VH-VL binders against Coenzyme F420 hydrogenase subunit gamma (frhG). Designs and how they scored, part 22

Target 1, 258 residues: Coenzyme F420 hydrogenase subunit gamma (frhG), of Methanosarcina barkeri (p80491)
Amino acid sequence: TNKIKIGHVHMSGCTGCLVSLADNNLGLIKILDDYADLVYCLTLADVRHIPEMDVALVEGSVCLQDHESVEDIKETRKKSKIVVALGSCACYGNITRFSRGGQHNQPQHESYLPIGDLIDVDVYIPGCPPSPELIRNVAVMAYLLLEGNEEQKELAGKYLKPLMDLAKRGTSGCFCDLMYDVINQGLCMGCGTCAASCPVHAITLEFGKPQGERDLCIKCGSCYGACPRSFFNLDVIPEFENINEIIANALKEGESDD
Key: E = the ipSAE of ESMFold2; O = the ipSAE of OpenDDE; V2 = 0.75 times the mean of E and O plus 0.25 times the DockQ between their complexes.

## First folded at step 7 (VH-VL; framework fv_iscalimab)

Design q6 (from k50 with heavy chain S30R, light chain A96N; at its last look DockQ between E and O 0.37; V2 from the best seeds 0.00; counts 0 for: pae E 6.3 > 2)
Fold by ESMFold2, look of step 7:
Structure q6 (fold): chain C 258 residues (1-258), chain A 120 residues (1-120), chain B 112 residues (1-112)
Amino acid sequence: as target 1 above (258 residues)
Amino acid sequence: QVQLVESGGGVVQPGRSLRLSCAASGFTFRTYGMHWVRQAPGKGLEWVAVISYDGSNKYHADSVKGRFTISRDNSKITLYLQMNSLRTEDTAVYYCAKRGYSYEPWFDYWGQGTLVTVSS
Amino acid sequence: DIVMTQSPLSLTVTPGEPASISCRSSQSLLYSNGYNYLDWYLQKPGQSPQVLISLGSNRASGVPDRFSGSGSGTDFTLKISRVEAEDVGVYYCMQNLETPRTFGPGTKVDIR
């Protein structure tokens, strides 16, 4: 009865963030059964105009030369209570920040911006793509913020605060953010994704530990958004580990019986 | 133990060239960006140039751009500064500096410096 | 380029007494991630610079706890709670926010 209205708004992106959301399988079905109505999603062939919604999950960056996209992102802000930048392209521009256009069917499309350069954004979900669990958790916490009791709203606020703080930081992601927030905190897993993502080769590894030259960084956010630990630190890790299990169990309540 | 040892300084006339070297040891040279910083006699510090770990990107201060070229040879574990069209205002002690692993601090080790004197 | 200034440019301190050095930047060094990108270096007579403080307030490894950094934005302070003979030298602040890295003019600390 008290479902929230969620929409997926697709800007200039690969649809991988929506696919990651869909990888929640039965958890997604439970969300759509009990917590949310999906009132907008262009990839489902719904031809509706951008509706009023409680939560807009915006995937991709905005091409400035695509006037329809610029109008759509502004309309999305106006019609939404909460705007979420879904994925590193929406948060920081990621690889789309370096597009130069010249595609044969769209030769004038050459400037791509993270959505926060054009509208106020409430929550970031970085990643390319973000994990299915993180997207799911944000959806559930958004529901609790809007429809929960005071204890649930407090929990949702605590969970979302790091992601809202990312949105307040802006649309630039520097390797130094990883150094201070992840590597210096002992959270680095040694995966090397940050170095592989760097378009200017400012980052290399030594024994699984990243090294980067900040003077050569273009602040594109590729490394920060690709790191699975970029918004977790020693102060918040215990709080988030428990929440994943609680949400996963709650979404399984109807999956199987004896 | 990290060591940085500069060499190649000397007295030279304006308009001439010098090449400075910095021999590095005690750390994995090929994974760090390296810097040159100079200090005119009795004056403060002035950053000169930086080069990425693999040498693919370089940036020079405006005061030396077009005249100085930073370079490195990772196989010889050596940083270089080629200084062309030298001017009297380039007279300084030139330090090789290593960036700190964690950016805390930015320059964690410095060489002893090599003096370049440009005079006629 | 970000211009850094320091005051005083010279300071004579009685051993055991405190000292304070001010550093100002032409623009805020507080980045959106909440850190202040300011380092402090000490150059002892006849030596290369050595680090004291990073990020405005983080004492480098091996630096005595009598050194402390404070401040935010455009105004920063290095304090020495009890100046010792080994603290003689020139103290530099350096902005670490953007390229090119720029230093203050230095503050020479001498003992009476």
Scores: ipSAE 0.081, ipTM 0.547, lowest interface PAE 6.3, mean pLDDT 81
Fold by OpenDDE, look of step 7:
Structure q6 (fold): chain C 258 residues (1-258), chain A 120 residues (1-120), chain B 112 residues (1-112)
Amino acid sequence: as target 1 above (258 residues)
Amino acid sequence: QVQLVESGGGVVQPGRSLRLSCAASGFTFRTYGMHWVRQAPGKGLEWVAVISYDGSNKYHADSVKGRFTISRDNSKITLYLQMNSLRTEDTAVYYCAKRGYSYEPWFDYWGQGTLVTVSS
Amino acid sequence: DIVMTQSPLSLTVTPGEPASISCRSSQSLLYSNGYNYLDWYLQKPGQSPQVLISLGSNRASGVPDRFSGSGSGTDFTLKISRVEAEDVGVYYCMQNLETPRTFGPGTKVDIR
């Protein structure tokens, strides 16, 4: 079995997204055993050169005053087949857009941009951090998209489509994205997860539906990433059982295909 | 049926404080962020402040930051604006405004306003 | 902050004639979802402002069809097809794309 090459590229951030990925525990081990080789991750290994990758998980925003960071993100795009913005910082800038002097309080670092402003991004995984499960599922689906059979590739494509669409929308998140893709489509079940995930309390529930405050929204996209129905769209609904089965089968214990 | 009624306006000297109130009715107050907008006599409209549904988050215009504080009491269904260190340029009719339903950013209802006059 | 401008600042119209008010923003109000976050408000003499148009072109409930909003990006127009006496007041555009909210200076509309 061909394992894909995955790299974690840390830009400007807290590494909370990587920690979230690591929180998959046995799931992460399964991924590394059967589906992916982690070929780049400065947090885990001192590898300086950015290698060729099938999937680059990019965490954090880019400081414009850090020349090395700017070059690294460009190099990442050149060296990767698929670039994933991992977390709201990478997707939308998140708190880095409001941090004077930067997240690390370096006065010389004044400007941070989401990676989509500098390079083409294929997939967004919004959240601060994204759920371990979402990150894991995206990794599995990325593998299936690249190495799966035709049926698996189709299902993986359907699953990843919402996240790919987010990447196409630009580098600003909005509660309105959740409204248009979930609530207005009749997919909202009134669970309140979006409200709970909002770091600035811009979302609440009324009559069992989310209510948002435009003026308080910091455009972080956390609500979209946290919503259990964001990936349960009209295209996925007919394939819901198949998708669940394929994920379950991918993550269950079995023989290694080495 | 939605009603917003401002009160607390009056004539004050510069440097003094004043507290405005906005009594709300006809909607689920505790689920809506609320705004203050002001209008100087014979002038245009100026956004002043916004507060989250639970009062945990607030933004103020730069012109009033550090002097004015928006707050609310959901048990009393009332919005407040504490105005400290008042200046002559703060003279205005102050409106409380409600956003539209869901994520509608426009103001669908306004109060009648209360006049604040700051003069020596 | 986004700066809003309006033209003209005053307009006198004969009843039954059309009126047009322009609003400009210092940056685009078009969001990635395809909507323009621009509102029009009317403040009649002695009254509070009331919404006429939202999202650039959506007429608010109860607003007569003689009112229409158009435009995209940085240039917007409010049109009144047939001005009536009750349309007298000051019209404001407001951007609600970003906080702080910012208003145009207003356009005073009178009838002859």
Scores: ipSAE 0.542, ipTM 0.803, lowest interface PAE 1.0, mean pLDDT 90
ESMFold2 (binder alone), look of step 7: mean pLDDT 94; pTM 0.953

## First folded at step 8 (VH-VL; from q2 with heavy chain Y103W, light chain L97T; framework fv_iscalimab)

Design r4 (at its last look DockQ between E and O 0.01; V2 from the best seeds 0.00; counts 0 for: pae O 12.7 > 2, grease 19.4 > 18.9, placed apart)
Fold by OpenDDE, look of step 8:
Structure r4 (fold): chain C 258 residues (1-258), chain A 120 residues (1-120), chain B 112 residues (1-112)
Amino acid sequence: as target 1 above (258 residues)
Amino acid sequence: QVQLVESGGGVVQPGRSLRLSCAASGFTFSTYGMHWVRQAPGKGLEWVAVISYDGSNKYHADSVKGRFTISRDNSKITLYLQMNSLRTEDTAVYYCAKRGYSWEPWFDYWGQGTLVTVSS
Amino acid sequence: DIVMTQSPLSLTVTPGEPASISCRSSQSLLYSYGYNYLDWYLQKPGQSPQVLISEGSNRASGVPDRFSGSGSGTDFTLKISRVEAEDVGVYYCMQATETPRTFGPGTKVDIR
């Protein structure tokens, strides 16, 4: 089979990202039917060991006081070709950064880190939760990257580049990501989604553009993840039509993956 | 701690069948891909087959395709190589090799090998 | 199939002297993330092969630092800075970019 192996690795989080993935409905079914096998998902199956995976979708941050979690994330990196930080918790720590010592079951768990602080991460999917569409598209592009022809691989690389670059920036997101990659590029359409997504209301719309309060920003990266234009950079724009077409074709019933 | 022990080798006539086994221990067998590699006497190494961790994916070298079948039983922690229609050129020491972690291309552990001799 | 070649096929080295083995592939072994899927194995006399270098330059656990791997694309080199008696054997390179895996013909290293 040409299907890739995808695993969902759940660290410390609410599982909202997985729910978002599931919210793809028929799209998810199509992916699972034709493109990927979900070989690991603790929410669905009690599997003791992390298997070999082509893509690891890692949700949540890592508690440093949980030895098992620390080992699991390291093992995930070793057993995966592509590691994706799924959601703002995995990318930047997000709300888990405020859970220091606040856990009911194990108060000794005091520190949570984004997975990038412990392992090399290839792709960030920020958001809380990320949009179902973005998660789906990343899965499709991951497939093409791994199993596609040379053209498809190139296209997939271009598509994923912004998210890969985000991963390279490190484990700290901020409003400045929107400023540099969207607003300053003239890509902002003033929709207000970023402001709405901000958990601390650090973003306001002024004159049709978002303004971020640096002092209020908790660096969760949610605004960037929620922005419909965050994925639109100068490198991707020329390929946008092709990207959409390939995704659409991939999701069609009974049609070739080509 | 990791051990791979091949068995099932022997002397057989051309056209006959033989089944090799590789008993694994010291690691979570069901999470690793496994390979067969063979070495003819006095010759180099030749890759034979690979099977994914769950057995869902298999590949065979062209030289053995249609004749050899790699399989595994994770419940028995054993790797197999069913060899049918054996030829004299199949004479070799057969090694089972453990893949490293996923996408680690190297074989981090090898068995001692089992000798298969195909002769009239 | 990717064709692997090695040179030399035989090498006799004085203990303490350096050795170098070349491996070439018919296709680039450079894959994603800058990894070269080229491994080096040593088969000592009467033993099973053992990994020395993975992914072009990554020394395996327990392998002495006198062993080093370099190269990218289609040209790779295994170097032994100071050959010791225990280094005697046949060295193989292997590509792991695609199936089937293919080995070089091997380089026999002996000591004078």
Scores: ipSAE 0.000, ipTM 0.475, lowest interface PAE 12.7, mean pLDDT 85
Fold by ESMFold2, look of step 8:
Structure r4 (fold): chain C 258 residues (1-258), chain A 120 residues (1-120), chain B 112 residues (1-112)
Amino acid sequence: as target 1 above (258 residues)
Amino acid sequence: QVQLVESGGGVVQPGRSLRLSCAASGFTFSTYGMHWVRQAPGKGLEWVAVISYDGSNKYHADSVKGRFTISRDNSKITLYLQMNSLRTEDTAVYYCAKRGYSWEPWFDYWGQGTLVTVSS
Amino acid sequence: DIVMTQSPLSLTVTPGEPASISCRSSQSLLYSYGYNYLDWYLQKPGQSPQVLISEGSNRASGVPDRFSGSGSGTDFTLKISRVEAEDVGVYYCMQATETPRTFGPGTKVDIR
């Protein structure tokens, strides 16, 4: 019944995460008609006014040399109930760890940081970009968490917990995250997406399984964000196999409360 | 069986160059990053360099940066270390090393080593 | 760079008796994943190093049960429950948390 205030805060990113959100087409229109007010969109982080938001979707990493963007990310945290790192650049830095072109990551001289190095982040949505469906699902679950009844809040909590746990884990997205969350869990399909995504060529496949050279890893998170199996583990995947039906039923319950 | 065999060591004067080779067998060489580790006579171990599986990315220890270059030729199944501007402190046994299966970071196989002596 | 230290630097053990070697790092090797990136190597006289213990406590294949590793964070211990003549050599710890990899100074173990 009530609308929540959602904003898109743009840091140093390519806008691809916003385009992925927009690829929900009619779903986006329904969200804006019925469930959310888009109070901030296409925002450059270096504008001086950031409105109050229930959910801030922050795309991109923070340029340390841009003092306005550093101030704006902190203001975004202050003005928002829930801060979402949207995309691997916001979560882990992704390709922005190579912003100087050809140099390996040098943390003592970094120009770009994932947003979690500067502010507390509640939810990660990794990917470059994340799928339109995942962004939609998180938006709907955030709505249910804030405005839903107790049953809907429990549903939202179960869905969001793995993504909240990623946010608590930190801002270094290394090849090891694939090992622990995917390969050791028996979830790897052998598709090679992680190896293709690695900007430093630290990952190959042997016998259909990834292997990696940790000493060359710049901890950019590109491989983890690109892996289709990376953030929902076996404890969550079966429960949400029919996620579209679950979302439709939850939103229909909300309509009945009108 | 995995084997690593270093060669190319010898006695050289300071300021000269030397190229070490490591012939590999018993594993899929082109899918592993490779390392050089050295040990001065009677001293401890010092990591020297790493190279990606395809040779496209490399990292060298600060003690050798700018003087040594790690390289590989996957068609010849061989790892190399080009050592320029040699100093007396570079005197050591040089080992090539392979990391463990999958994600295991330890060096599970080492060569026998090749001795480089830099003296005048 | 992470500085590694070992204690003692030399150890003489009566055959069949236990031995203990300590390794300390200048910063935590327990890093973001819940694993300690600390390995132990043995270099027997005239040989190249061989891995004994990985990730602080995992015994490498073919390594006898008398070798065990323990510790976390900055302090690690290698124990040999019953030293044999074949255990003579120099024992090194190595951190794999940060590049460059760094080794301890070594502990020379010998028998009486």
Scores: ipSAE 0.484, ipTM 0.788, lowest interface PAE 2.5, mean pLDDT 83
ESMFold2 (binder alone), look of step 8: mean pLDDT 92; pTM 0.947

## First folded at step 9 (VH-VL; framework fv_iscalimab)

Design t4 (at its last look DockQ between E and O 0.68; V2 from the best seeds 0.00; counts 0 for: pae E 2.8 > 2)
Fold by ESMFold2, look of step 9:
Order: structure tokens, then sequence, then C-alpha cells
Structure t4 (fold): chain C 258 residues (1-258), chain A 120 residues (1-120), chain B 112 residues (1-112)
């Protein structure tokens, strides 16, 4: 009966990350039945005050002109053991860094900032939106970190480490980060997703190799968050090969730690 | 192997217009952003403008914004700089430049330059 | 804009002797993965600029080993271990971290 307290905190976002979480269907219901209480979510739960949480899933960037949002993100940090930047808007700003109607390829004002510019963030889940499976896996690993046995805690820590390392790197998400973390590591598949996700057409492919134009980059993080290899770490691939069984066991109907 | 050849320079009075061209060869022009850089006589280098690979995005130095227009025609493998409302301080040799491969930001190839003189 | 400075603005070097050019930026050019977005160019008399050193220290293709780049953050140095006659020209540093790209004022190197 030891459940963790999870909340969804909605900043300046489109709700797409919450929808992606919800697309786990019966898997989400199992998580909420057995592993987690959803203690805050204005869309899914009618709770008006930010409560104590074990894990805060924060969607969206923060509007500086919205004083209530700035105070809410600070309160979220204060009330939460683990703060997760859910989605590229929360991690890097994504499209909210893009100045609507502006002609400058760099941020012109600081009205919308990724949450890591205002508070310390423990885990990034990049993507627009992140896949339902990635969000589910992070939720299960957070449970195992907090309530699991020593072996489960160790595995959860190894699984989350690349996402925690992203949070430590900061809130800048230019193409050069993708180049260094994916392309230079030999992880690129040539799929073209980075070029398709770039809102300012700074990225192309030439003979299967990404090409980027830094002068046109707005540092929004869209390419990094959309890349299927941006959170892969070769050091943890062996654990990924058996993680399907661990997730299946954690989500198995009719089994409980209670 | 890579070649960039500028043309269209000349002597012109203040307030008039010129169009520069840069013919490219030896690389896949349509996948690279292209740049203009200028150098006033006896002076240093000044970056002028960049255009995205497909021509959809453009960025200009403050000194030329609103007066100069960078453009490209990928079917003719040519970069252009339309210079309107020319001033005497626009007098310079104008180079087109190619960015390095991948995300490499340096200019690995430059044209020979074309001189624009603006004087009354 | 990032302001770039160079010193000295002019050098006269005896052939076979070393030369050293410094370049300073008004803000750090070091990015998160340990790369410095600073390049060095040589413009020989009557010619277009050509890249010598990229990303602070990487020699461009065809550049002799006598050229080396060092430094990080805001302070960078180009060294020529043995100056030769073909090294005559103006040396520029350029930052590529932020737009607009900005160049140093140049260092004219001559021999005799």
Amino acid sequence: as target 1 above (258 residues)
Amino acid sequence: QVQLVESGGGVVQPGRSLRLSCAASGFTFSTYGMHWVRQAPGKGLEWVAVISYDGSRKYYADSVKGRFTISRDNSKITLYLQMNSLRTEDTAVYYCAKRGYSYEPWFDYWGQGTLVTVSS
Amino acid sequence: DIVMTQSPLSLTVTPGEPASISCRSSQSLLYSHGYNYLDWYLQKPGQSPQVLISLGSNRASGVPDRFSGSGSGTDFTLKISRVEAEDVGVYYCMQALETPRTFGPGTKVDIR
C-alpha cells in the first residue's frame, strides 16, 4: 500500500504531454491503482492547492509576466522530492522560446523560460510530446527508486541517470548538443527527425548526415527532444535488453507488493 | 574543388542599388546555408548575412538590415545579395562564404570577392 | 555583440623565429561540451581569407604543423613555431558562438 504521490503541474503548455501520459490506457489505471496517487492535476483531479508530492511532472515553460505561475513553479520545487521537466517545453523551452511575430533567430525577450531557468530540476523527459512508454517507464522507475528493494533501486537509478544528466547540463538545446551527444557518438540513424522538427529550418541532411546552421538556431531544443537517440546511453543498453520483463512484472495484473 | 565566384561589383552613387551574385560549385549547394562577409578597403572583416539552405530564413547584421536582401536560386546554384539604399560606408570587397560540413561553424571556403565602391 | 580584440596589431618576425598572436573575447566562447567557438583565418596579400584553426585548436586540412591554436574561454593564442615567407599576411580571429559573427581587428605579420 506504499504508493508514491505524483502530481501534474501545468505551466505554459498545450496539454499534449499529459495526453501522452494518458495514452497508456489500462497501464495508467494499473499504476494509479497499485503504485501512485495522482495528488495534483487540475485537468484530471480537482485539487486547487499544490500539495506535498514525491514526483512532480511539470509540463510547459514558465511565463515571467504571470506572477502566479512563477510562484507556482517555486512552490512545486519546495513541495516535491523529485521535479521532472516533462516535455521539451519544460526542458528547453521548445516552441515557446520562438518569438511569435519576431524576426530574430535568438530569444528577444524572456517571457517564456524553461523551468530549469527558475528552479533546480532533477529529471528531463524531452519530446513534444515524449512517448507514452517513456513517461510510463520513468513513473515505474521513480516508484522503484523510492519503494523498491536495493536491486530495483540500483536498476532504476541506472535507467534514470541519462535523463538526470540531461537536467544537469542545463536548459540550452541547440543543434550542437545533438551533434555532440548523438551524431559524434555514432548513434545517428539518419532518420531526419531533427530536420523535420526544426521550426527555423536550421537543419538539413546531406547523404544521411545531419547539417546544421548555428546562426539560425533559436536554441529551442526541439531537435534534441525529437531525436529517438538523444537519451540512449550505450553504457545502459544491456539493462535495456531485460527492462521489458521488469516493466511487465511491475505492471502485471493481479500482482502487488501490498 | 569547392569554388565560389562573386560578380556584380562596381562603382555606384549613394542611394542607388546593386545586386551581387555568387556562383557555386563543387558541393551540394542546396543543403548549405550561405553567408556574405565584407571588408572595407584597408579594414577588417565584417559579417553581413546568412540564408538557410532552402531560402526560407534569413538573418542580417544590424548595419545592413532593411537595406540588403540575401537570396538564392538552388536551381541555378547561385547566391545573391541585393543592396539597396547604398551608403559610402558600404564600400567594401564582398565575399560569399560556405560553412563547414556538419555543424562546423567556420567558413571553410571563400570566394575571391567583388569590390563595391559607393562614392559621390 | 561579442567584441573581439587582438594583440599585437602588427608583427615583424625574423624568418625561422616563432610568432605569437593573442585574441580575446568579451564573453566566454566555451560551450557545454568543451568546444571553443573560435576560429583563426589568414589573409595573404591580395587573397581571400582562409581558415587555419577551427574550434580553438584544430588545424584545418593542409595547414602545416608549425601553426597551433590554444586557449579557452576568453583568451586564445595562435602560435607559429617557425615563421616562413609564405606566412606573411593578416591573421584574424573570429567567434562563431553568437550572431552576428565578429572578427578581431587583425594582426599583420611580416618578415625581415
Scores: ipSAE 0.475, ipTM 0.787, lowest interface PAE 2.8, mean pLDDT 83
Fold by OpenDDE, look of step 9:
Structure t4 (fold): chain C 258 residues (1-258), chain A 120 residues (1-120), chain B 112 residues (1-112)
Amino acid sequence: as target 1 above (258 residues)
Amino acid sequence: QVQLVESGGGVVQPGRSLRLSCAASGFTFSTYGMHWVRQAPGKGLEWVAVISYDGSRKYYADSVKGRFTISRDNSKITLYLQMNSLRTEDTAVYYCAKRGYSYEPWFDYWGQGTLVTVSS
Amino acid sequence: DIVMTQSPLSLTVTPGEPASISCRSSQSLLYSHGYNYLDWYLQKPGQSPQVLISLGSNRASGVPDRFSGSGSGTDFTLKISRVEAEDVGVYYCMQALETPRTFGPGTKVDIR
C-alpha cells in the first residue's frame, strides 16, 4: 500500500480550515492510517521545512509584505504535485483581503492575496470553513487520482473536476458562481444556505431563488462553499452513486458517511 | 408592473438639505438593493449610491460621500436620499434604479426622476 | 475608479443605415467566469434611461435584434444594424464590475 503525502501549509488565516479537516474525526484517522501521511503541518508537527508532497492543502492568503510567506508558497508549488486552496481565504482572499481588521471591502486591497495570484492552483475548496466532508472527500479522491486503478482515477477526476474548474476561473469568487453553476442549471433548492452564509448580506431570497447584489459582494466564495449543490453539478450528478459508494468503501473501517 | 416614483425634488440654496423619496411597487422591494443615479442638466449619468436590501450596507460616490445618506424603509417600500450640504454641482435629475433579477448588475427599471436645483 | 470613455460623442445617421458606438474602460471588465460587466443604456429624449445590452452582449427583454453588443476586456462596441427614428437618444455604457458604478460620457445619436 502506497500512501500519499499530504501537507498542510498555513499562510495568513485563522486555521479554521484545518479545524474543519480535523472535524472528520474517525474519518480523518482512517485517511491517515490507510491513504495518507501528513508530512507537513506546523500546527500539529514541528517540521519547519516544506517537504515534497503529493497534495498540499494551503490555508490562508499570502501577505505580500511577508517575503518568507511569498517564498513558502512558491516552494509549496515547487514541491507539490497537487496544490489545493483550502478555504475561501486561499481561494479568493476573503476577509483577510477585503475585511481585515473589520474594514469594509476595498478592491484596492492587495496586501493579502489569494494563493492563485502567486502560484498555479489545481483545486479550490471554497468555504469559511469548508465542510469537513468536502475536505475529506477531496483527500480521498486525491488519493484515488494518484494511486487508484484506471477506473478509480477516472471517477476521482470526475469528482474533482468542478473544483478544478473553479480553480481555473481565477482568484475572484462571487455569487455568480452559484448563479452559473447551480441556479442557472436548475439545481437550486431554494434552501437559503447561501444567503445565510454571506458575511456581508449580499444575498437574499425571492421566489425561492437566491438574489445577489453585485456591488455588495466581496467575492469571498462563502456562498459557493456553503451551497449543498455547488459541488454536485451536472458533471458530478450522474456519478453521484458511484462517488458515494467509492467514498463509503474507502472509509468503511472509519467513520460512516453521513 | 414594477414602478419607481421619485419625489422630493425642488429648488434649494447651497448649504441646505433636501430629502428625496422613491416609492417602489410591483416587486419584492425588501429583497433588492437599490441605487440612486443622477444626471445634471445636459450632462451624462452619474452613479450616486447603493444600499443593501436590509439597509445594513451602503456605498457612495466620492462626490457625495459624507454629505448624502441613502436609506430605506422596507415597511413603507420606500427608498430615501438625504442630501446635506448641497452644492451647485449637485443640481441634477435624481433617479432611483433597481438592479436586475438574480445577480444581474444592470438596472432593469428606472424611475421618472426628480429634479433637484441648487442655486443661490 | 474605472474610467469609461465613448466614441464618438455625437453621431448623425440616416435612417436605415448602421451605427456603431465604441466604449472603453480603463480596466478590464472581464470577469473570471467569462462575462464582461458592461451595460449599454439608451436615454430617449425626455425619458429615463433604459437598458439595451447587459454583460457586453446580452440584449435586454424587448430590445430589437438590430441592437448588438460586442467586445471584451476594455473595448466594447454597440451596433445598430438599421437605425430607426425611435433609436434617437443618448447611449451610455456603464461598467458594473466594481463600485462605484461608472458611466461613459454618452453618445448622442440623431437622425438626418
Scores: ipSAE 0.429, ipTM 0.752, lowest interface PAE 1.6, mean pLDDT 89
ESMFold2 (binder alone), look of step 9: mean pLDDT 93; pTM 0.952

